# VHH binders against UDP-D-glucose 4,6-dehydratase (TGDS), part 36

Target 1, 355 residues: UDP-D-glucose 4,6-dehydratase (TGDS), of Bos taurus (Bovine) (a6qlw2)
Amino acid sequence: MSVAGRAESLGPPDSFAKRVLVTGGAGFIASHMIVSLVEDYPNYMIINLDKLDYCASLKNLETISNKQNYKFIQGDICDSHFVKLLFETEKIDIVLHFAAQTHVDLSFVRAFEFTYVNVYGTHVLVSAAHEARVEKFIYVSTDEVYGGSLDKEFDESSPKQPTNPYASSKAAAECFVQSYWEQYKFPVVITRSSNVYGPHQYPEKVIPKFISLLQHNRKCCIHGTGLQTRNFLYATDVVEAFLTVLKKGKPGEIYNIGTNFEMSVLQLAKELIQLIKETNSESEMENWVDYVDDRPTNDMRYPMKSEKIHGLGWRPKVPWKEGIKKTIEWYRENFHNWKNAEKALEPFPVQPPFV
Below, E stands for the ipSAE of ESMFold2; O stands for the ipSAE of OpenDDE; V2 stands for 0.75 times the mean of E and O plus 0.25 times the DockQ between their complexes.

## First folded at step 21 (VHH; framework vhh_sonelokimab_d1)

Design o4 (from h1 with G53Y I104V; at its last look DockQ between E and O 0.44; V2 from the best seeds 0.00; counts 0 for: pae E 6.3 > 2)
Fold by ESMFold2, look of step 23:
Structure o4 (fold): chain B 355 residues (1-355), chain A 124 residues (1-124)
Amino acid sequence: as target 1 above (355 residues)
Amino acid sequence: DVQLVESGGGLVQPGGSLRLSCAASGRTFSRYFMGWFRQAPGKEREFIGAISYSGGNTYYAVSEKGRFTISRDNSKNTLYLQMNSLRPEDTAVYYCATDYWGKVWYKSKSYDYWGQGTLVTVSS
């Protein structure tokens, strides 16, 4: 049984200046965006569309769930009839498209599911938005579309060279979104962000997974060399970037949303052990890691330049020490934010080494 | 603390092969990731590649496409670099290195323990 939440508005006549659709709004990044939009734009109706998969939680939205300018609709962007009806009934002015399958390691196991949701779902959505003459469509992509590099820093003009199924699906979805700009001048904007961390992230990703393992007195599992290095951007900084793009972003443009802060998986484990187990002893810290070579390896770095969005007045403001402390405390109190949270701590499925 | 000693360097003809070894002593070798670097005269140390603690995963600098293979034998506490299709521009001092936590592993500053180096000369 597919989830097909088709609802008509039964409230008072629409008096809002604009109506904003946020797909994937019960998820990680998008929930922070919805909270900010609801609070900062009381004259806009904010519509959260989510099918409520395993990574989603309506608890992410509890602080604003009773606001008059917020509405939740349960539905699937892959249901083209539902999406068409949604645009016909809700009079949407702006689309922020976050809904995606996002776990890189899982994308090697479930590659066709990623294609269906990320590519087909995005095409359904942008087609319907174009038919409805939506005034702005923001597609949320990833720095991983560039592919990995040790030497080359990527700007927005760099070619896409994705190296894993998740990144490939996002790159393909970008092509469909871009085609509506090229053919029709449909006002799309694409954002490509570094890895994001913070509250609301389902604990299958490395930062919340290590936090949750350590808080449950379990070892951090280091796959491969542990040398893979990512830039980590705090959730509230990325929301500020999306707000900047919403206000000042130009149609047809692509904006990198990045940070110069970077850290390897091994260094991440060390710092989390120090903070959560309150130790600086090398011998004691060694007892909190376990080494396994049982998964496909990912690209080592995704370095990118963010000068375009800096020119719009955005820069990351939350230092790592502050952001990670807040994140650790959130998971201490909110591990059961998802009913299936313990499943996120299960071992990663075994695959042949990536070659 | 870990002590690292490279060996196996020498003179080789262009197109030839050479296998370098890095013997480790001190702490348990199998708990460390390992890297290979080289330094040509008058140049900075250049990253060649890295290998996981078990040897199951390897990473190489783009410049070394398919010519070099890193391996390790944890029962012998030894790291290896197999170099094939050698060219005169491969002439350098080759170093093995390690660090337990691997901060920025492709940069030499991140490695706490280094061998003395072994010279490889590629010339006819």
Scores: ipSAE 0.061, ipTM 0.544, lowest interface PAE 6.3, mean pLDDT 85
Fold by OpenDDE, look of step 23:
Formats: C-alpha cells, sequence, structure tokens
Structure o4 (fold): chain B 355 residues (1-355), chain A 124 residues (1-124)
C-alpha cells in the first residue's frame, strides 16, 4: 500500500508569513536574491516586479519559476497607478528595491532616463510602500555615490559626491528614501555595495563583457589606461549581505557592503586572458587587449569601510579565484540568454576625457 | 627580465632642481606602466608618481603635485623625473619601477621590477 504523500496544498495567500516585493528581479543581483529567498524561505511569498528591460532575463529565474511561493509581475515602477494597485492587491510586507538603470556609460548619453527611472521611480515606490505601511524598505544603492578617492576610505557617514549621472541618480534616490525615515520614521534601510560579479549579469559590465569578448575570440577593450580599480564581490556574498540587512539591519541606517579585494581593470583583463586563453605569455596577453577612450569622468577608486555590516556578522566568503572561474564557466553556456547580447560587446562610444 | 637603472642623483641645495633618469632594458618599454618612488632613511618607501604607457597620463602623489614632473621617451627606453624646488625633506633614495599587471599603481607592492636607486641629497 504505497502511502502517496499528500502534497499539502500551500493554503490561500494568507498562509504565508511574509510577502516580499523584489523590484528588478529579472536582473542580476536581484535574481540571485529572489532565488535565495524562494529556496530558503518557503513560508515567504516572493513577488518579482520587473519591466523586462534589455538587461533583464527570466532565464535567471528558471530554477524557481514553478515554485508556489514565487510570483512574477511585469510592470514599471514609474507607473504610480500600477504601483499603488500592486501594494493594495499583493499586501506587501517587505520591499527590496533593486530596479534601476545601472550602466554608467549609458548614463552619460541618456542621463534623463536614469533620473526618471532611478529617482522618480524610487520615489513612487517608497511613497506607495509608506502608504501601504510596509514593515521594511531596503533601497539598494552603490559605492559610487561617495565619488572617487585615492587615499580615503568612505564610511556610511561620508558625504555623497557622485561624479557621473548614474551615481547622481542613485544618490538622489537615497535622499528621497531617507526623507521618509526623517519625516515619518518609515523603516527604510539603505545599502551601498561595491562592484558585484557573477552569473546572470548582462554582459555590458566590465567582467561579463571581458569574459564574453575573450570567449568570442575578441579583444578586451580597456577604457583609458585601465588603472582604475574596483572592489569586486561575488553575487552570493552580496545576497548574504542583503539577507543580513533584512534580518538585522536597523531602520534609518545605511550599510556599506564592501570587500578588501581590489583590482584594476587592466589587471582584470590580464587575469581573464590567462584563465580563458590559457596563456602565461606576456606577449600573447598583450594581443588580447585594446585601449579605447576613457569615460568623460572615471573615478580611480571607491574604497569603503564595511565595519558596520561586519558588526552584524557578515563578511565576504567567496575567493576571487573561485568566483571568477564559476563566472567564466557560466558565461560560456549562458551568453545568449539575452536578446542581442552581442551589442553589449561593442565598444561604447565615449568622448575623449577632458583631462 | 626588465632591468632598470636610475641616474642623475646627487647633492643639491634647497630650492634647487634635479632631473633623474631611469634607463630600462628590453624591447617592450612602451608596454609598461612606470612609477617613481623614494625612500628616506628610516622611513617607508613612498609613491611619487606614475606615467602611462604612451606618456599621455601622469599621476602624482598629492604632496608632490606641482613640484615634480614625470615624463618618458619610449624611443630611448627612458623614464624621467624632474624635481623642482627641492627641500631637505626630499632627501632620499629614488627608485624607478615598472608594473606589468597594472595593479594598485600608487602602492609599491604593485610593481614588478625595480631599479637600484639613486641618492638625492638636499642640503645647504
Amino acid sequence: as target 1 above (355 residues)
Amino acid sequence: DVQLVESGGGLVQPGGSLRLSCAASGRTFSRYFMGWFRQAPGKEREFIGAISYSGGNTYYAVSEKGRFTISRDNSKNTLYLQMNSLRPEDTAVYYCATDYWGKVWYKSKSYDYWGQGTLVTVSS
């Protein structure tokens, strides 16, 4: 007598302990966040809101697409009526706001679009969340809001001095989010992360772009001298940081999510060339590098202190050597997950830097 | 292996000027990012400045900006450091270095090859 284990029908929407809205969930970091939440928190309903822009892919969520505690909603955060209705119907308890225009190079050309999506969209979202009396609102910002520094490390109290339209839009959005804390004590938390790398990232950013170029037997295009450095965090570590903030983050606070691992763009290119082309020859490595004009403004470094989030028990765990190999392997098989991914590999027409 | 040889060091009076040279061996000089460092007695090695491959971009420590100028002649495989308005505090052994990897270029640990150094003494 085969005891057919009755799959207990997860009861009506009222059976979930929490309902979590994740915006931009078909993107890069947010997709990892959603996957983690759906898998690790079966008693949470995870609602993915994404407008499915050029850099988004539902393939990033394929592993959880059929889960009962996952729901996808296509929509635009800039549609205030839609957003209001969403909060009324979905009874959202927590918001994780990842949705943004993020490509810095594009921000120089399409700056107003960045303002509209990142600033106005965020304002619409936080307003609706406040009206709906959401328990926690996490805004995902960037280290770039601090501006560049060679010598000084930024902490959460450091002034925002963005140097590009993207960073400016993110910084402006922070101001709106923070204003809800100041005015209403609405439980907002702001995070500022270093550069994130890993699977699911549209190949317009430096790491996925270089990987993809090399895998297609094309040269890495380095902007300027390539001496600018970035701190790189693996995607899973960043997700753990968000989970930490979700659990332990204090309302009204800002948390830097950084790493001590720092690499120049040039060094990154050379290391990727070594790994992908399997060469140690200096002369051969040079053949896979081209230099192009720099961005109009390009900060040399974004050094951050992360002691605050360390105090919550978070630290990055994934070593570069491990993370980058996993990333390279993923792109070998998944480059075509996006429509017209080849367009992302073209050099961005940048005006010569006003040095 | 790249060999670097500094020259031009010596005794100079305060307010004086000195030009240091660094001769590099090899055929690939133009492919290397180059930097200048100095080390005073009992002090840590400090970054002075750096220059890009083509010489199109230069970077300086804040403390040295305006007094020191770095240049290079790739046809001669030579790096230069022009020092003006020298002070007693500038007394040090000056080193040229090259970085293939392009790591954190203002840190000495990022550079792969070093010269033997040349002594600069600023004294009345």
Scores: ipSAE 0.397, ipTM 0.760, lowest interface PAE 1.1, mean pLDDT 91
ESMFold2, look of step 21: ipSAE 0.013; ipTM 0.500
ESMFold2 (binder alone), look of step 21: mean pLDDT 79; pTM 0.813
OpenDDE, look of step 21: ipSAE 0.355; ipTM 0.727
ESMFold2, look of step 22: ipSAE 0.013; ipTM 0.543
ESMFold2 (binder alone), look of step 22: mean pLDDT 79; pTM 0.815
OpenDDE, look of step 22: ipSAE 0.020; ipTM 0.402
ESMFold2 (binder alone), look of step 23: mean pLDDT 79; pTM 0.817

Design o5 (from l6 with K31R I104V W105F; at its last look DockQ between E and O 0.54; V2 from the best seeds 0.00; counts 0 for: pae E 12.3 > 2)
Fold by ESMFold2, look of step 21:
Structure o5 (fold): chain B 355 residues (1-355), chain A 124 residues (1-124)
Amino acid sequence: as target 1 above (355 residues)
Amino acid sequence: DVQLVESGGGLVQPGGSLRLSCAASGRTFSRYFMGWFRQAPGKEREFIGAISYSGGNTYYAVSEKGRFTISRDNSKNTLYLQMNSLRPEDTAVYYCATDYWGRVFYKSKSYDYWGQGTLVTVSS
């Protein structure tokens, strides 16, 4: 095989132009990314690294599990010896780092586990990727690193002011990733996204939790006032954003991936009740909500500007009505996508912040 | 059907204080979150602040947090706005508004029920 072969030619199936490591690939967002990469880049080997925790499911990858350009490796990014061996044997060119503990409510109970996975695990990964001379490393972060605001909109230059252990762990991990750019000019890119929804999301998060509760004839449980708002971005839109950053993102840069669509927890409950119980009756809808005023309000909103990624040609395309209908339909048939899905419907035993 | 009536507006000197009331009629007042908005001549209605159903949580526009206090008395079906250190630019018609579902509480389009407003004039 020639290094200088034609751009339109591909060698034998086991001769790949690039090898892409996706951590956390059996999880929510990363599984959509892997499916897209496997289908759209048949000349790239896509390596899924996942330890298969409770939020993960290999069923998320069933449609591409038999493809020649897909490989699953079970492993833990916190195992530094395993990670070093992985980079020595798999000839990785590009890293997309999604693996993280992500549930804000859980982060108040298991805060040190979040530090271990999100901070130490990211440091292990970025060190091995740097030593292996990986050509691009994308770290997937969150808009929550900015902290909340009612009227300030955050751009990528805004200081990080995280307000919970999950957001703090992501902010700390960003610092480790950024240090490799600062010290070595290692080609890292950081993305910070709004909340994402869609198929494959473990139903401990508010949208799939309310969908699954209502589909099982149980009430939406509102902790506190439910007045906090979040911006919700559909999974396929965020995959398109990552593909845009992969192709056009500049090393050392941070890209906000956001949407103007914004909704309070209470309005979310109303709309899901209307769609799933097929009612507009206020008295009927009120019967599907329980209130538990058991915690103070956390951050009210995470407003951010996304002009940098708009300049790369990306904008969200999926309107809420379309995305939420597809999501509702997926959970109707796939609630048992995870072994212990019913456990996700129970309240957490702590005072988590509001969504 | 919810009806809201503001009162307590009037003329006040700069630096003065004023307390607005919003009387609500209709059932299930304690299930409604409440907001205060104002509209100066030639301007859009702007958010001042909001209060949760129980009164335990309040939210303010940053520009107004230190000067204005929102409270509610669910036993009297009444919402209050205490305004201190008033300035001429606070001259506006003040509206109370409510909605059951607490949609996007800082956006006026999210509220289904509005009062007719009460005029506050701040001048010497």
Scores: ipSAE 0.005, ipTM 0.401, lowest interface PAE 10.4, mean pLDDT 85
Fold by OpenDDE, look of step 21:
Structure o5 (fold): chain B 355 residues (1-355), chain A 124 residues (1-124)
Amino acid sequence: as target 1 above (355 residues)
Amino acid sequence: DVQLVESGGGLVQPGGSLRLSCAASGRTFSRYFMGWFRQAPGKEREFIGAISYSGGNTYYAVSEKGRFTISRDNSKNTLYLQMNSLRPEDTAVYYCATDYWGRVFYKSKSYDYWGQGTLVTVSS
């Protein structure tokens, strides 16, 4: 049964103060962004563009699906003709670009797909946005573009030294986006965030995967020693950061969105085991952990300075204990929002590095 | 509770070598990551290196890489620090520490248990 979403006749484009295109809106972070925009900015028309890949779910947007200031468009950013037509018809004022292939493990296997989607797709999008004279273009990047560091914190001026195909594709896309500022003074802003966690994330990433594995009475699979650390931001906090950048971010600038909260994969596993299995026994915790071979390249940490965005008035607010509990609870009920979620729980095969 | 006892410290000449040992109490030694730290008078505690459960992975501070080697014998519940080419600047109290959770291993606050330390003096 084809859920032909009834295209309710959206009022004339002139009825809204701004029209905001959000790409990848059926994904994780972008869905939170869309929900926030639709709810908090009733005078904005929010256009969600998503190709509905395996990790996307329209259920992430169920709460706002019937709102008058929300529109979903299925499409691919790599389709240059479609994208141009989209800008012509939808009269876009602002672009928030979240659409990307993001699974690092997959990027070792399907590196060219990452290049195509993240680099070529971004280039198509920013080009079309420039032609359409969009007033603001926000590109959502990652802390991984800096590469790993044990002791040095990266600021926005630090060189990009990506160590995996995903990070490389994101870094390359940044170069294209930045070039439009340099060449045309097109108002682009780049954000580089730490790891984000919360509801709506496809369970292939470490937090939702571990949660889901444990909730299905399966073991957490740790790559290598699990000593690699990540900084984790709750989804609502990162959305607030994007909103801050949207309002106060300067064109041509880069903003790190980081947190001081840092946790290793091993610690994460143990803590989730403790929370989900309700045990404090070390022996019991060990029963829920398996170790597998490490990734071809696995950075130990991505330390970032976030003073720049702090200067705009943003700080993370949600404590880990609160955010993770909410996340765990959400996955108990929503794991099956994706048709292939169970496949995500399988160990990712160790592939030889693309040398 | 895990008890750690460092040994092997003493006076050594510049260019000399010294091997420190850390004996852990209990039968759970293999469940802990182990780290070495040092603290010189008037300075902050400095990370030297860490070793994984089986000893398969070692991590070193950049400044100590190549001079210091960390190893462990889980059958003996013992951690080792081999120090070569010692310098006067290496003079410090050396500490072993344990981390069950595998936290940020280069941060002292990440470790659960600490030894009392052993003094190493490098002097002519």
Scores: ipSAE 0.494, ipTM 0.807, lowest interface PAE 0.9, mean pLDDT 92
ESMFold2 (binder alone), look of step 21: mean pLDDT 79; pTM 0.817
ESMFold2, look of step 22: ipSAE 0.000; ipTM 0.347
ESMFold2 (binder alone), look of step 22: mean pLDDT 78; pTM 0.814
OpenDDE, look of step 22: ipSAE 0.024; ipTM 0.525
ESMFold2, look of step 23: ipSAE 0.000; ipTM 0.321
ESMFold2 (binder alone), look of step 23: mean pLDDT 78; pTM 0.812
OpenDDE, look of step 23: ipSAE 0.450; ipTM 0.791

Design o6 (from l6 with R27K K31R S54K I104V K109T; at its last look DockQ between E and O 0.01; V2 from the best seeds 0.00; counts 0 for: pae E 19.7 > 2, placed apart)
Fold by OpenDDE, look of step 21:
Structure o6 (fold): chain B 355 residues (1-355), chain A 124 residues (1-124)
Amino acid sequence: as target 1 above (355 residues)
Amino acid sequence: DVQLVESGGGLVQPGGSLRLSCAASGKTFSRYFMGWFRQAPGKEREFIGAISYKGGNTYYAVSEKGRFTISRDNSKNTLYLQMNSLRPEDTAVYYCATDYWGRVWYKSTSYDYWGQGTLVTVSS
């Protein structure tokens, strides 16, 4: 049954103060961003561009699907003709680029797909945006572009040293985006965020995967020792960061979006087991954990400084205890929002490193 | 409660070597992630390194990599710190610590149990 989304006659493009293109809007973070923009900026037309890959769900946008200042367009950022036409027809003023392949494990297996989507797609998009004379182009990157560090915190001037294909693709895309600033003074801003958690995330990532596994009475599958640590930001906090950057971010600048909250994967598993299985027994907790081979490359941590964005007035607000409870509750009801969510719960086959 | 007792500290000349031991009480030593820390007078407690439950993985502070080696013998409930090429700046009280949860392993606040420490003095 082709959900022919009724193209309600959007009023003339001139009725909105700004037109904002959000790519990857049916995904995780971008869906939150779109919801926030649509609700809080009624004078903005929000155009969601998404190709609706396996990790995308329009259910993430159900709350705003009927809003007059919201438009969904299915399309691929790698289609240069489509993208060009999109900018011509939609008269885009601002671009928030979230669309990317993001699953690190998958990037080891399908590295070229990541390069194609994240690098070539981004290049197509930023080129089209430049030609269209967009007022602001925000590229959403990751802290992983810095590579791992045990003792050094990365700032925005730290060199990019990615250690996996995903991070490499994101880093490469940054170079293209930055080049438009350098060459044309095209108003680009790059953000590098820590790990984000919350509702709407496809359950292939560590938090939603562990939640979903446990809720289905399956064991958490920990790669290696589980001692790798990540900094976790709640989805609403990162959206606020993007809004801050949108409003106050300086063109040509990079902004780290980090938090001091850090947790190991092992600790995460144990805490989720406690919350979901309602047990404090160490012996019981062990029954819910399995260990598998580690990733070919797995950085131990991504310490990052966020003083620059703090200077813009942003701080994370949502405590872990609150955010994780909300997240757990959401997945109880929404796990099946994705057709292939169960497949995401399977252990990712560790392929031997490409010698 | 897990009790940790460090030993092996003492006076050593610059360039010398020293091996510290940490004896843990209890039957579940292998269930604990183990770490070494040190604290010099007037300084904050500093992470040296850590070792996983079965000893398969070791982690070191960048500053100590290559000079210090951590090992464990679970049959003896003992953690070791081999220190080579010691320097005056290595003078500190050295602490053994345990973490069952495998938290942020390089942070002292992540560890559940601590020994009393053993003093290492590097002086000519």
Scores: ipSAE 0.382, ipTM 0.753, lowest interface PAE 1.5, mean pLDDT 91
Fold by ESMFold2, look of step 21:
Structure o6 (fold): chain B 355 residues (1-355), chain A 124 residues (1-124)
Amino acid sequence: as target 1 above (355 residues)
Amino acid sequence: DVQLVESGGGLVQPGGSLRLSCAASGKTFSRYFMGWFRQAPGKEREFIGAISYKGGNTYYAVSEKGRFTISRDNSKNTLYLQMNSLRPEDTAVYYCATDYWGRVWYKSTSYDYWGQGTLVTVSS
């Protein structure tokens, strides 16, 4: 059936059915979301709002940058005048709010900037979205708001007990977002995800950092014993979770997006050394690690249940072996996706003590 | 679950007109992106057209533009397909379908809920 089988023969719509604002869209997770939305929703206008900080790259969007249903706007969610004008002019129907500062180690050094961007910026955005009568507002949060646990698994009803400034700023922002549901029944949804990995991640985070260090013949820096563990989700699985929440998520609700796959930092380093340096020798693998003092405190685990989103029909599908091989290959070809990528390979600097 | 029931099919002469209805059950009909598809015997399911949740945007297969009109009445929870200038090759089972997002509105795999279909036969 030639008409149904060719997208070009259908032509563009007379106007777009919905207009979707994605904040932080030149970043890691949000860029995958934008690519999926632009390719799969030709009848929706997808608006990428990003201030283009050091973690962002418009190269993440090259494959769809010329599409008729894609638009980039450079701007800062903390600029309340700009944000108000944006909602007045772009007629936004749906907001996906990814923009945030996210590096846990940096949040101990730059805590006030994390508060400004993550809390104030989110409040500016949700207030403007409510005034514009946006039909759905998704706030992207983190499993770290629950705090760490060795054995207790958290569901969406569990209290928030954040243990670092990044997690604290996200928890505080959640409170502002949820208050718009409680006060006005503004249709917000909150997602709390496990750590995500895949292409487009600025290589300051542990997986891309270790990959990039090893590919440049440098050692992985292990903070402390390396026994802290994280659950890792591949980027395309997380995009499908966000699409599921957008379609089936109930206003006012919170959805955990997690996986049972779990790995310690030390196990991660060993696996990456085996794959990239092609060795099984434990003594050789130890030559590829350095141990440094662990100055900022880190939670050991963030265990959570995802039964609620499983009930919406989503489960992670990409096995670790497949996802990590694709990720390794991407960084081999795309390390210079960011101008300052080499800076990401530096160890985290020790903060000078004050008297 | 959303339930969809098509009606209005039947026998019609070439050149004639027919209006199909799709009755929807559920409280959020006005929030659904709606589409019409058809499947002739021995052929793949074919996109006809779609309409946005507010009815302000309509989309049609290029070959069907001008002959078919999609509309919706949110007060009656009903989607309509007006078909004019019918030809024998329009003989098929006609289905309505819905999806909250209208992700790829011309592909059947993008729609989550489907009716049972109504048969339209165009013959002299």
Scores: ipSAE 0.000, ipTM 0.193, lowest interface PAE 19.7, mean pLDDT 83
ESMFold2 (binder alone), look of step 21: mean pLDDT 78; pTM 0.810

